# Ledger of designs, part 15: VH-VL binders against Large ribosomal subunit protein bL21 (rplU)

Target 1, 133 residues: Large ribosomal subunit protein bL21 (rplU), of Prochlorococcus marinus (a2c733)
Amino acid sequence: MAEKPAAKPKAAAAKAEAKDQSDSYAIVEASGQQFWLQPNRYYDLDRLQAAVDDTVTLENVLLIKDGKNDTTVGQPYVKGASVELKVMDHRRGPKIIVYKMRPKKKTRRKNGHRQELTRVMVQSISIDGKALS
Short names: E, the ipSAE of ESMFold2; O, the ipSAE of OpenDDE; V2, 0.75 times the mean of E and O plus 0.25 times the DockQ between their complexes.

## First folded at step 7 (VH-VL; framework fv_nezutatug)

Design n4e (from nez3 with heavy chain E100Q L103D; at its last look DockQ between E and O 0.02; V2 from the best seeds 0.00; counts 0 for: pae O 8.0 > 2, placed apart)
Fold by ESMFold2, look of step 7:
Structure n4e (fold): chain C 133 residues (1-133), chain A 120 residues (1-120), chain B 107 residues (1-107)
Amino acid sequence: as target 1 above (133 residues)
Amino acid sequence: QVQLQESGPGLVKPSQTLSLTCTVSGYSITSGYYWHWIRQHPGKGLEWIGSIYHSGSTDYNPSLKSLVTISADTSKNQFSLKLSSVTAADTAVYYCARSQWEDLGYFDYWGQGTTVTVSS
Amino acid sequence: DIQMTQSPSSVSASVGDRVTITCKASQGISSYVAWYQQKPGKAPEPLIYDASSLQSGVPSRFSGSGSGTDFTLTISSLQPEDFATYYCQQANSFPYTFGQGTKLEIK
């Protein structure tokens, strides 16, 4: 065995689970997708041009849930909100079918395709400079 | 197949730096896996110390982060733990472990463990 | 840090018994739970990952279930080699944390 085929990318699986189980989270828009990010968890994004150990700040925050508190919803973005990420590594994913929620046209077959990914760790989620975690 | 083996001194004096090495056989430490240190205190549960990723990036348990350094020597296929300013509370069995890229945090292979006693 | 609380702390049981061990997380962790078996003098050995998926080579009498905060490990019919200490561990968030362990002894 070399690599296991997976039906879902890590980001998609984490997104579904985060929505059901998170005490604190943010929904952000990045690389044409929405991600449900929890503090201190890793996520796989489309390849970023950041170096390993760089901090990437996402400011396109659509929604923040602060633990058991009220949800803050953006119009479209929550002002003063940000998510800080640390780049953990850059990888080509295993050879699997990528499930895409947006239309794409490619010249290569999906079978035998490896996604270009950047794995990031959510360091903090903040509103107006105050971290939620 | 894949095997992990801890090595280092079994006895360390207080205030010294504990230095342990994990030798990996059957796979390159730069290939597709994440490498971890985990310790087990006498009569206590397990504690994750930190990880080094194939990228060279590291993450540490916040409770230890100012005291811990994890590094790799790819030419020897080893990764190492240094824990500074040890006290008797650092007496434990130390394990190295692996997790797969897609399943970070699930420790699928463990070394046999090495007992470290901190005593004068 | 996410606390993982196991219950019971110890169990006395006989060969052939059904045993359940529970693990409760201090906050929601979806299905990001692993279970380990540790025999005296040995390293922990993985049993279950992702709450319910068996590691390769683990006997089918072991099963896991749960989601959110409440998780169980079940041994459907104890065998002599199952007397050990069992740990749950959350893989949801750094720092990864373990339960305090459940010692399973021969009655």
Scores: ipSAE 0.450, ipTM 0.781, lowest interface PAE 2.8, mean pLDDT 83
Fold by OpenDDE, look of step 7:
Structure n4e (fold): chain C 133 residues (1-133), chain A 120 residues (1-120), chain B 107 residues (1-107)
Amino acid sequence: as target 1 above (133 residues)
Amino acid sequence: QVQLQESGPGLVKPSQTLSLTCTVSGYSITSGYYWHWIRQHPGKGLEWIGSIYHSGSTDYNPSLKSLVTISADTSKNQFSLKLSSVTAADTAVYYCARSQWEDLGYFDYWGQGTTVTVSS
Amino acid sequence: DIQMTQSPSSVSASVGDRVTITCKASQGISSYVAWYQQKPGKAPEPLIYDASSLQSGVPSRFSGSGSGTDFTLTISSLQPEDFATYYCQQANSFPYTFGQGTKLEIK
């Protein structure tokens, strides 16, 4: 009675689902500047009027790319698009020395400046209430 | 002319909170510049404690960061220092000062200083 | 933190003498150095900013020099009112730090 060899359990190749780093991004207008924003990344924006841990929604989205899908360009903004930001910290930028001289008036002024910034994390990019993957 | 004057208790018990106020005259603290607290232990050098920018942003010495709070009362044109859990090591003359230029750390105007003794 | 090493800790001099005090930074700080004079029981008074710029109202016998890591305060001809403690300070970055001071005494 030949013992039927026990079928070696097929090692389920755990396909490491390569977390497809979602190539999704949005270009937004904030504080008069344009920013390239991706989910789960940190950015420094000009000082926002929000508290730490607050959620801020940007609606001035100029362009949105949803992974492998076509790019949507706004005129001037993409309708229904929004970017949700979490305020992480308020900080000051690097010290800048500003020197102004008026040669004809023989006047000079020297100032130090630090730009007020807000560090935010991009929580989600959405169109019509649907978050992009 | 800009003038700074420190005020507060001259005696604080150990483990209590030291509270000082700097009253500024001749210039609004919200109009510009950087405002500082500096202390000097008896017979020792000067130590920068922290600062408050005219916007309200604060910077602290890392050695004291967990114990220090600097705030401003714009209505009174004052800014204040709070130092928690004081010890004998916090006995010092405390000065408030202003930067010469906005965020440049050259101290052009100083208060006269106020002595704070920590003693049981 | 940037350390400011000041030397000497004390100096004895006579009226009319040339006095030099040095300050060394632990790293390059460009010209962001100030010098202060402190008399007993008084607040520090500014002398020099940006390593070599004389503060308004300060006598011309005071001068500052240096860049990078090495800085010098010089009093060309010591006057009776100049006997005090002097401090260097870096203004390059937080935390702001001072030298340990130099006490200038009458010989």
Scores: ipSAE 0.016, ipTM 0.631, lowest interface PAE 8.0, mean pLDDT 88
ESMFold2 (binder alone), look of step 7: mean pLDDT 91; pTM 0.942

Design n4f (from nez3 with light chain D50A A91Y Y96L; at its last look DockQ between E and O 0.22; V2 from the best seeds 0.00; counts 0 for: pae O 7.8 > 2, placed apart)
Fold by OpenDDE, look of step 7:
Structure n4f (fold): chain C 133 residues (1-133), chain A 120 residues (1-120), chain B 107 residues (1-107)
Amino acid sequence: as target 1 above (133 residues)
Amino acid sequence: QVQLQESGPGLVKPSQTLSLTCTVSGYSITSGYYWHWIRQHPGKGLEWIGSIYHSGSTDYNPSLKSLVTISADTSKNQFSLKLSSVTAADTAVYYCARSEWELLGYFDYWGQGTTVTVSS
Amino acid sequence: DIQMTQSPSSVSASVGDRVTITCKASQGISSYVAWYQQKPGKAPEPLIYAASSLQSGVPSRFSGSGSGTDFTLTISSLQPEDFATYYCQQYNSFPLTFGQGTKLEIK
């Protein structure tokens, strides 16, 4: 009476795939600067002309990395790529004191500057309408 | 000075909906701040549940997203948490908190917390 | 999700000691780190924001440092009222996440 070997349960394989999704990112051009953006992260950009809670879409994507796929580099931009941003708040950066001295003219000027910024959260990065996970 | 106070039932039965309210005093919730719910299971660390902006926009912890609803009542200067289908794992002290104007996600003011026990 | 790994989980120290608690983020989070103190039966109280900025009313013996992935809370000279549990927290991305906590006990 040959005892039929008990089929080992296939359960172990599912846990490994979830780790790789967090590594998607895009490099975008905004306000003349380049930003490394990842989904669900906060970033401070130069003041956007948008209201709080608005969604802003950036299309000037220079590079996109899908965690599972190869890096796509644009020339100069990746076609079909976009980044959706949620405007969280408008804020002012830290106060920078600009001191200008002209020794020969005995003139001293002290000016305070605060950069106007917009806090955004990256909602999604997409290529051809497909969001990267 | 801004003050936050949690209120709600201290006991909830399994599978029911937990409902809490945070009453804010000394400050208007419509002034452009971010308002939060955080919980702490007995003897455990802190867990962010979700947040609501003064505009009514919400963000939730993905682990709880399907079960959590946060809303605001501007007329009462309150915001609320609803957690559906509770289990023993939802037994915790629940805190409401505020973010400072330029520091979203930093909790500068906290309520005293309210204990919620899930028990049959 | 960004994980905050706090170390140590517990520390025993004496009044007057220098105490250091570390927090490591699973990914770069700039300076969007806060530290909180929690006493038994009480709500957490803010200590540090922006990794190194002291919350108003917090004693100067508390300090924070770090950027990127590695952060530190330091108590230069421990006082009796400082025995509590401390938490780091990141607010760079959703979901907002905390370290597991460090319990500071009397030696």
Scores: ipSAE 0.018, ipTM 0.649, lowest interface PAE 7.8, mean pLDDT 88
Fold by ESMFold2, look of step 7:
Structure n4f (fold): chain C 133 residues (1-133), chain A 120 residues (1-120), chain B 107 residues (1-107)
Amino acid sequence: as target 1 above (133 residues)
Amino acid sequence: QVQLQESGPGLVKPSQTLSLTCTVSGYSITSGYYWHWIRQHPGKGLEWIGSIYHSGSTDYNPSLKSLVTISADTSKNQFSLKLSSVTAADTAVYYCARSEWELLGYFDYWGQGTTVTVSS
Amino acid sequence: DIQMTQSPSSVSASVGDRVTITCKASQGISSYVAWYQQKPGKAPEPLIYAASSLQSGVPSRFSGSGSGTDFTLTISSLQPEDFATYYCQQYNSFPLTFGQGTKLEIK
């Protein structure tokens, strides 16, 4: 019994650092999830339909900080904003087991599952074609 | 027993291209790990050069980006570094290293290192 | 680029001493920090990943702590084999960067 329930990798949440540091990030919506993305950081997303080394552009940007704590908030999305990602890798995540209990019958049903993932590198965060990083 | 072994010339003249090879034994380079080159300057410190992923994708230190190429030869279970237009500043011990998928950028196995001197 | 600043640059200590080495990142890196030990003429060897997790085979006298920007490596009771140079390294973002090293010498 060497198999453990595996956690899905999650993107790291970033907080604003000291004011004199140049920290840029965007909060984006993809596949019903929100991601706090910073430049030059990799993230694991649900499988994307893109080849390795392709650039993927996310345009559902909820918020951008351009550094020095300036922020732009969307309603719901920041107009003209985008995040460009490079696809690094595709793979299946760790195996997990999901149990489903039926009412009144007390029978367990389990499904083996490995989430399909795409690892991406954040290349740039842009507003109106001007990269912030 | 994963083993990484660097090989290549120990002396390179300025303006030449430095070429190094890392031979991996005990595991296939295509099996979901990430492969890196790192160098250590005399009395200075450690510097990440770049990575090649089992997918073939690469990332390089921006300070070296136009000068560096990392490639893999799956049939020989090797990955390689080419660094063009070398100067005395490229004198260092060069290491190859590995990262696991969940810990990309953490180096859990290192080669022994190979010393490269750039001198006329 | 994220700068990793170690202190002290060197420390002299005796067998049995408790030693603390610190590493400060120029921006928040969560817990994406590793520590390595390097003996003269040898490659670095991994000690700690994820700020506080011991690599397999590393003695329990080594421990790591910290999150955000401030990180610490502690050796609770020095042994003769612990005299070496120690490096911190961040893997939160690219380029991957190392501290400048701390040389631990016998007193």
Scores: ipSAE 0.648, ipTM 0.849, lowest interface PAE 1.4, mean pLDDT 84
ESMFold2 (binder alone), look of step 7: mean pLDDT 91; pTM 0.940

## First folded at step 8 (VH-VL; framework fv_nezutatug)

Design n5a (from s17 with heavy chain E100T; at its last look DockQ between E and O 0.19; V2 from the best seeds 0.00; counts 0 for: pae O 5.3 > 2, placed apart)
Fold by ESMFold2, look of step 8:
Structure n5a (fold): chain C 133 residues (1-133), chain A 120 residues (1-120), chain B 107 residues (1-107)
Amino acid sequence: as target 1 above (133 residues)
Amino acid sequence: QVQLQESGPGLVKPSQTLSLTCTVSGYSITSGYYWHWIRQHPGKGLEWIGSIYHSGSTDYNPSLKSLVTISADTSKNQFSLKLSSVTAADTAVYYCARSTWELFGYFDYWGQGTTVTVSS
Amino acid sequence: DIQMTQSPSSVSASVGDRVTITCKASQGISSYVAWYQQKPGKAPEPLIYAASSLQSGVPSRFSGSGSGTDFTLTISSLQPEDFATYYCQQYNSFPFTFGQGTKLEIK
């Protein structure tokens, strides 16, 4: 499964989430990127090949915070950890235009693009089959 | 203009199934919005019941999950609520509502509400 | 479930007063907060989303603020038509939950 989430609004939300020590979350790696996932929240990822209502399991878990407990850091991955996602829907994002300026030739290349997105709901974050929330 | 209208019986007996329909005017229910049922208990606050997504997928309040079904009929441009095994605690004003994809869970349009009483 | 606690439960104020209603979440919800106004016999009407963004058509005397767990709705100069019950609501995580309401009575 390919996972390339939309990048724009996620950075600001991550700062607020880092302050709430009572919350459970996992940091996962997919497609060379990192995602901060909390249970019972939705996230927009790059289009997945899964159908609506399918479950997608992410196993490359870099870090887990278990509510009030200490943080578990992977080496590089936390053994036995997984995040279960439910696919909610698929959608195309807003159209964006990518410009490339080439100083030598002073030309521009315009390419219209809409990001293909899959919205997922975090069902559970688990270690060895034991759900944290 | 977008209009949401709830319809269904106002009186239901205990143990029966409550069935409500929301008729959407002005836009297709498959056009990329999210559709919700919310209820307001007498003298109490509001409670989200569940959602049906334009994709047909559903999510429900865990407190009601085994009792609730939300479905859509695209040919009638309607979505419906069925709540089984009702009790007096299910007496409420029932609203249908909408949210945009960007603001899922923010209810930017509401129906006028329909009162349902569960009584013998 | 994330509990949303409003304060006060009711308030009486005069036209022209500044009114502040507080909503506190039982855990962090970032800025995923909405505010609604409900008049007797009517459905709730949206006022504010994303903690501080005004819904289209809502008068500028309404404002929202906060992030994390503490949120406020402010009416800068109370008008007679602002008599209503106000609800906060979180849409950060399932289940979506509402505050118990704050009844605003205009003297």
Scores: ipSAE 0.529, ipTM 0.800, lowest interface PAE 2.3, mean pLDDT 84
Fold by OpenDDE, look of step 8:
Structure n5a (fold): chain C 133 residues (1-133), chain A 120 residues (1-120), chain B 107 residues (1-107)
Amino acid sequence: as target 1 above (133 residues)
Amino acid sequence: QVQLQESGPGLVKPSQTLSLTCTVSGYSITSGYYWHWIRQHPGKGLEWIGSIYHSGSTDYNPSLKSLVTISADTSKNQFSLKLSSVTAADTAVYYCARSTWELFGYFDYWGQGTTVTVSS
Amino acid sequence: DIQMTQSPSSVSASVGDRVTITCKASQGISSYVAWYQQKPGKAPEPLIYAASSLQSGVPSRFSGSGSGTDFTLTISSLQPEDFATYYCQQYNSFPFTFGQGTKLEIK
């Protein structure tokens, strides 16, 4: 009586690779810093000279990724690239305590600093006037 | 203390426009804060509908954008929601809420909510 | 849209218990997470903002933690008035989205 070979357990269903729908993003230079920006997301930038609800356009785009498309890297900037930002509000960052001690002079200074920030929402990333999806 | 109160018809017929008003007291809606509409379908979670800023600018949930209008009446210290072409899916408790400029998108004050039923 | 997935959907606990509720975002949302408590027939009440900051007037037994995608609400010692439904919410991006809720019930 031939022992019926034990059915090999069906291979565990391939983890559905979460289609990392690689959301489009841009790396921009603003206020001497680099920011990774995605559409419809909020970011805190250094204080912008704009009013609440204004639209600000950043043109210093270092890199653009359009979904599944190839990454475009600028030299130093991507030509024709821009990011439109909506100013949401102006805010102050967390309080940073700056403590300076001069040991030999017995001088201690404790200063609080709060960075002035602007909350922006990325409205669109575009190349040559075409918004990335 | 800021207080929000929703008002409007509790019953709306299908295909009609739902209209609600939020009356704000203790604070001016022009003072630079953000004002929101949020709804909760029976037995379900919360859904953000849209927002109006002190400037009158608006943002809407993309799922409802074509059907939603939010406006403000500064003279009455009110803001309103209009939802067109309602269906049974729009039956919910509707809340108005506030966000401060420091914490935009965080709803620190809520109205008591008003129940809207869509039925024939 | 950013999805907020809460776990568990329901939890039974006793007075004095430590309760933990988790929320996972489908994308990185920094610390732009809020927690709300809702009792039956009432509006949600704010508990936590910025993932870990306690709303004024909220008891210290409530705490929030997390950044990026994983967030936690903790009640250190459950009180009778804490039995309710809890919601996480992200305000990092449009549209603002809520978790499905966690119902905390008496064991």
Scores: ipSAE 0.020, ipTM 0.656, lowest interface PAE 5.3, mean pLDDT 88
ESMFold2 (binder alone), look of step 8: mean pLDDT 92; pTM 0.947

Design n5b (from s17 with heavy chain F104W; at its last look DockQ between E and O 0.01; V2 from the best seeds 0.00; counts 0 for: pae O 4.7 > 2, placed apart)
Fold by ESMFold2, look of step 8:
Structure n5b (fold): chain C 133 residues (1-133), chain A 120 residues (1-120), chain B 107 residues (1-107)
Amino acid sequence: as target 1 above (133 residues)
Amino acid sequence: QVQLQESGPGLVKPSQTLSLTCTVSGYSITSGYYWHWIRQHPGKGLEWIGSIYHSGSTDYNPSLKSLVTISADTSKNQFSLKLSSVTAADTAVYYCARSEWELWGYFDYWGQGTTVTVSS
Amino acid sequence: DIQMTQSPSSVSASVGDRVTITCKASQGISSYVAWYQQKPGKAPEPLIYAASSLQSGVPSRFSGSGSGTDFTLTISSLQPEDFATYYCQQYNSFPFTFGQGTKLEIK
């Protein structure tokens, strides 16, 4: 049987964070969305079918910034680029309350929902097997 | 109330393995928290050693050159630190600590600390 | 590693003074900053998380502010029991790192 390709995670909704332009990062594509990943930082993604301590490799890398160096832009992907993740944990996220408003009454209905999440840690961002400086 | 308590030998000879245990009371270590070891060198600042998550995953400070192992024994409600090949530089007060998912590296509970001296 | 540079290293102040301790990160860490108080012979105790949120049971004279790289712990009216060493800590990225501490002495 052929080996299964590496899983491509869907990121949970995340807030925009200000970041110093001198830091290394990669922009990756998954499920038609772009994710801004930095080394040694965790991210909570939609539940992956990977076990704790598994390595997940993302290869659809649109762009890499190497510290203060110039940006490498893919067409559409940066050849030989990858981002390696370690699966740290799986859990349901915090309960969120979804309100629905009815016209002319402003009546609220409380519905509980919890996202299925996988926490991953960005181990490395690499081009041709060389980790970013 | 939740309690964390460190235990282990106070004196260790150079080149031996330092072994410490944190006993958790008041709740289960499998309850979805993250568990940490932190040390404080004499007259110096604090240093994070590593973590074990309720999932069993571990992460360690790279500065300790993979000399560190953190493990859990859920049947005893304990987690442990082993630091191999110790030197005098490993003399410190060792703390165990807890964090929650949302605040993964914020240590909201600390043990009392245990002093470890590495000496010939 | 993200370096946390704490200033000043020590401060002497009188009861009732406003005291400010700063912490600067070597790169952006959003609001992933905690502050701890440590009294002699005791474990550190949490004061502030997420840069500005008070831990349960901490007196309201303590406050935290900042985001990005520059963070501040303020004691609005110093009390004698505030004699301690204070540490900032980042939890944005591994390894988690602490500032070197600020010793607060009451004149």
Scores: ipSAE 0.435, ipTM 0.751, lowest interface PAE 2.8, mean pLDDT 83
Fold by OpenDDE, look of step 8:
Formats: C-alpha cells, sequence, structure tokens
Structure n5b (fold): chain C 133 residues (1-133), chain A 120 residues (1-120), chain B 107 residues (1-107)
C-alpha cells in the first residue's frame, strides 16, 4: 500500500500586528483573476515576482468597501486605490492530475500539475494614500 | 472555486439504508483530491465516516457500527454515501468535504451539510 | 484510534481578549493537526492546517502551534465574529478524529 502523503508545514507567517478591519474589503484584479481581500488576512495569489518579506502594491482595485462609508466601484478601477501586500511565502497549490487520452492514437498521458502560488498578507487598503479605517 | 452540495432524504426509517450524494462543482473528482463524508450528531462533535479517492480506493471509520459504502460517479462528478441498518444514533448533519492529496485529511472545503433524521 | 482531548470545553471572553485553546493527542501525531471554526447552523470552516499554517482568507489574529502531542490555537485579539465552536482534528492516521470542541462565548 502506497503511503498517503502528508505535506509538512512551511515557514510560519510573520505576526502582523495590523488592526483587524473586518468590515472593510477590496476587490482587486491580479493575474487575470478577481480577489476579495480584507486587511490582516492571508491569501494565496499566483506566483508573484517578489521575494519573501517584500511589500507588493496592487493598484488594479475594482471595488472598495469602507466599513463606515459607501462602496466605491471603479470604472474599471478605483482611482487612487491600492492594496499593500506583504509576501509571506512561496508555495505550491493543490496537485491537479490531468489525464489526456487520444483515442485514435491509443496514447494516454497522465500529468500532474501544481500551480505556483504566493502567500501574502494584506497590510492595508488605501485610497489616495489614506488607509481605510 | 470548488463547491460541494449534499443531497438526499431528510428522513429515514430505522433499519433502512441512508443514501446521500455529494455534487461537486468547480473541480473534477478525478483531479487528485480526496473526498470525504463527515457527520455531526446534534449537540455533539464531528465524526469522520469515510473517504474516497478518484482511483476508487476507499477508507472507512472502523468504529462505525453500521455498514458504510462510499462510491463515486465520475460522469456526474458526484460521490455518494450509503449507510445501512440505520438507527437513531445515525441522526446527524452529514457533510461532504474535500482535501488535497498532499494534505489528505485536512478538509479545506465543506458542503453546507444535510440533516438526516432517523425516525419511525 | 487517536483521541484528541480539547480544553477547555467552554470559555467566556470579551472582545479584545487573548484566547487560547489546547488540544492533546493520545499519541504523537507530528504536525498533522487542523483547526476548524463552526458557527451555529453552519458547516465547519478551516482555520489552520499542519498545526501552524493558516488557511487562505483567515485573519492573522489566528495562530496555531505545537508538535507531537500538544497543540494550541490562539486568537490574539478576539473579535465579535469569533464567537463560535472550535475543533481540533488529527489527520496523522486513520481514522481521522476530532476534539470534542470548545465553545467560545461572549462574557
Amino acid sequence: as target 1 above (133 residues)
Amino acid sequence: QVQLQESGPGLVKPSQTLSLTCTVSGYSITSGYYWHWIRQHPGKGLEWIGSIYHSGSTDYNPSLKSLVTISADTSKNQFSLKLSSVTAADTAVYYCARSEWELWGYFDYWGQGTTVTVSS
Amino acid sequence: DIQMTQSPSSVSASVGDRVTITCKASQGISSYVAWYQQKPGKAPEPLIYAASSLQSGVPSRFSGSGSGTDFTLTISSLQPEDFATYYCQQYNSFPFTFGQGTKLEIK
């Protein structure tokens, strides 16, 4: 019986003492996908071209919700909006098995794929340089 | 994004077979994930029932008194639970869940759960 | 079977408090521990895997630690939405087993 694999934990995420703004969020576009981001939370994005502990700023913000203010929707982006991310780790996503069969050629291929991901922590969401409350 | 949805009868008579189906969307059940059934008796903790991999390999909780069968229908992207000879002790909320192969046993996605009551 | 003994069974706390929940395994299980949050009428939601790795989307106020037999879930500053029942779980070996749960209530 093949032993079932279990992944080992990677490096511990740095403790960010950022104030939890549970009512604020931004929708951002990154790598052709939309993400719902909240301050002081961790997210897995497609592999970023940044080193661990680097700060990355996303400017393609589609929507901002400030817990105390109205929702701002961009056309297509919210002008002056940005999301600051701290790179916490580079990791691989879940394994996907791709099975391709070519009936006419009697060929079968089984390939495994794991998407390269970057774990980030949302440090802040800001408009015109002002962080959301 | 992957979504799991349980379906089946909410009421089963004692000694009958409980049958549930989990419909998966967003990912193929043949993509290398492990698929699970978990239940929660009212006011109690969680109990792992069993699991199935896309290869058809199954694992079951040996502590279960009733006979458990888990199967998969790849054409429908579903997997199912059958629990035979049910009793009142089998009354619970039943969840289907997923885990990555490399993180097998860590349930990263859950269905909303379906309540099954065993009553005459 | 591996027993997961969770403590306390219930805890009352206030917003802003630091809360710690512990889980003890009946045998060594390395770091194959997960933590879940469950609100009434909802399915459990994953918080932590591999004892200390946070699930995507989980607030940074949550942290996990431990290896071997003793594991801890910590909420550094409790928020209103954190009042729920928490479960530890081992996936070192079959059968997968859960702790009995810790109900976190508002003081």
Scores: ipSAE 0.030, ipTM 0.670, lowest interface PAE 4.7, mean pLDDT 87
ESMFold2 (binder alone), look of step 8: mean pLDDT 91; pTM 0.943

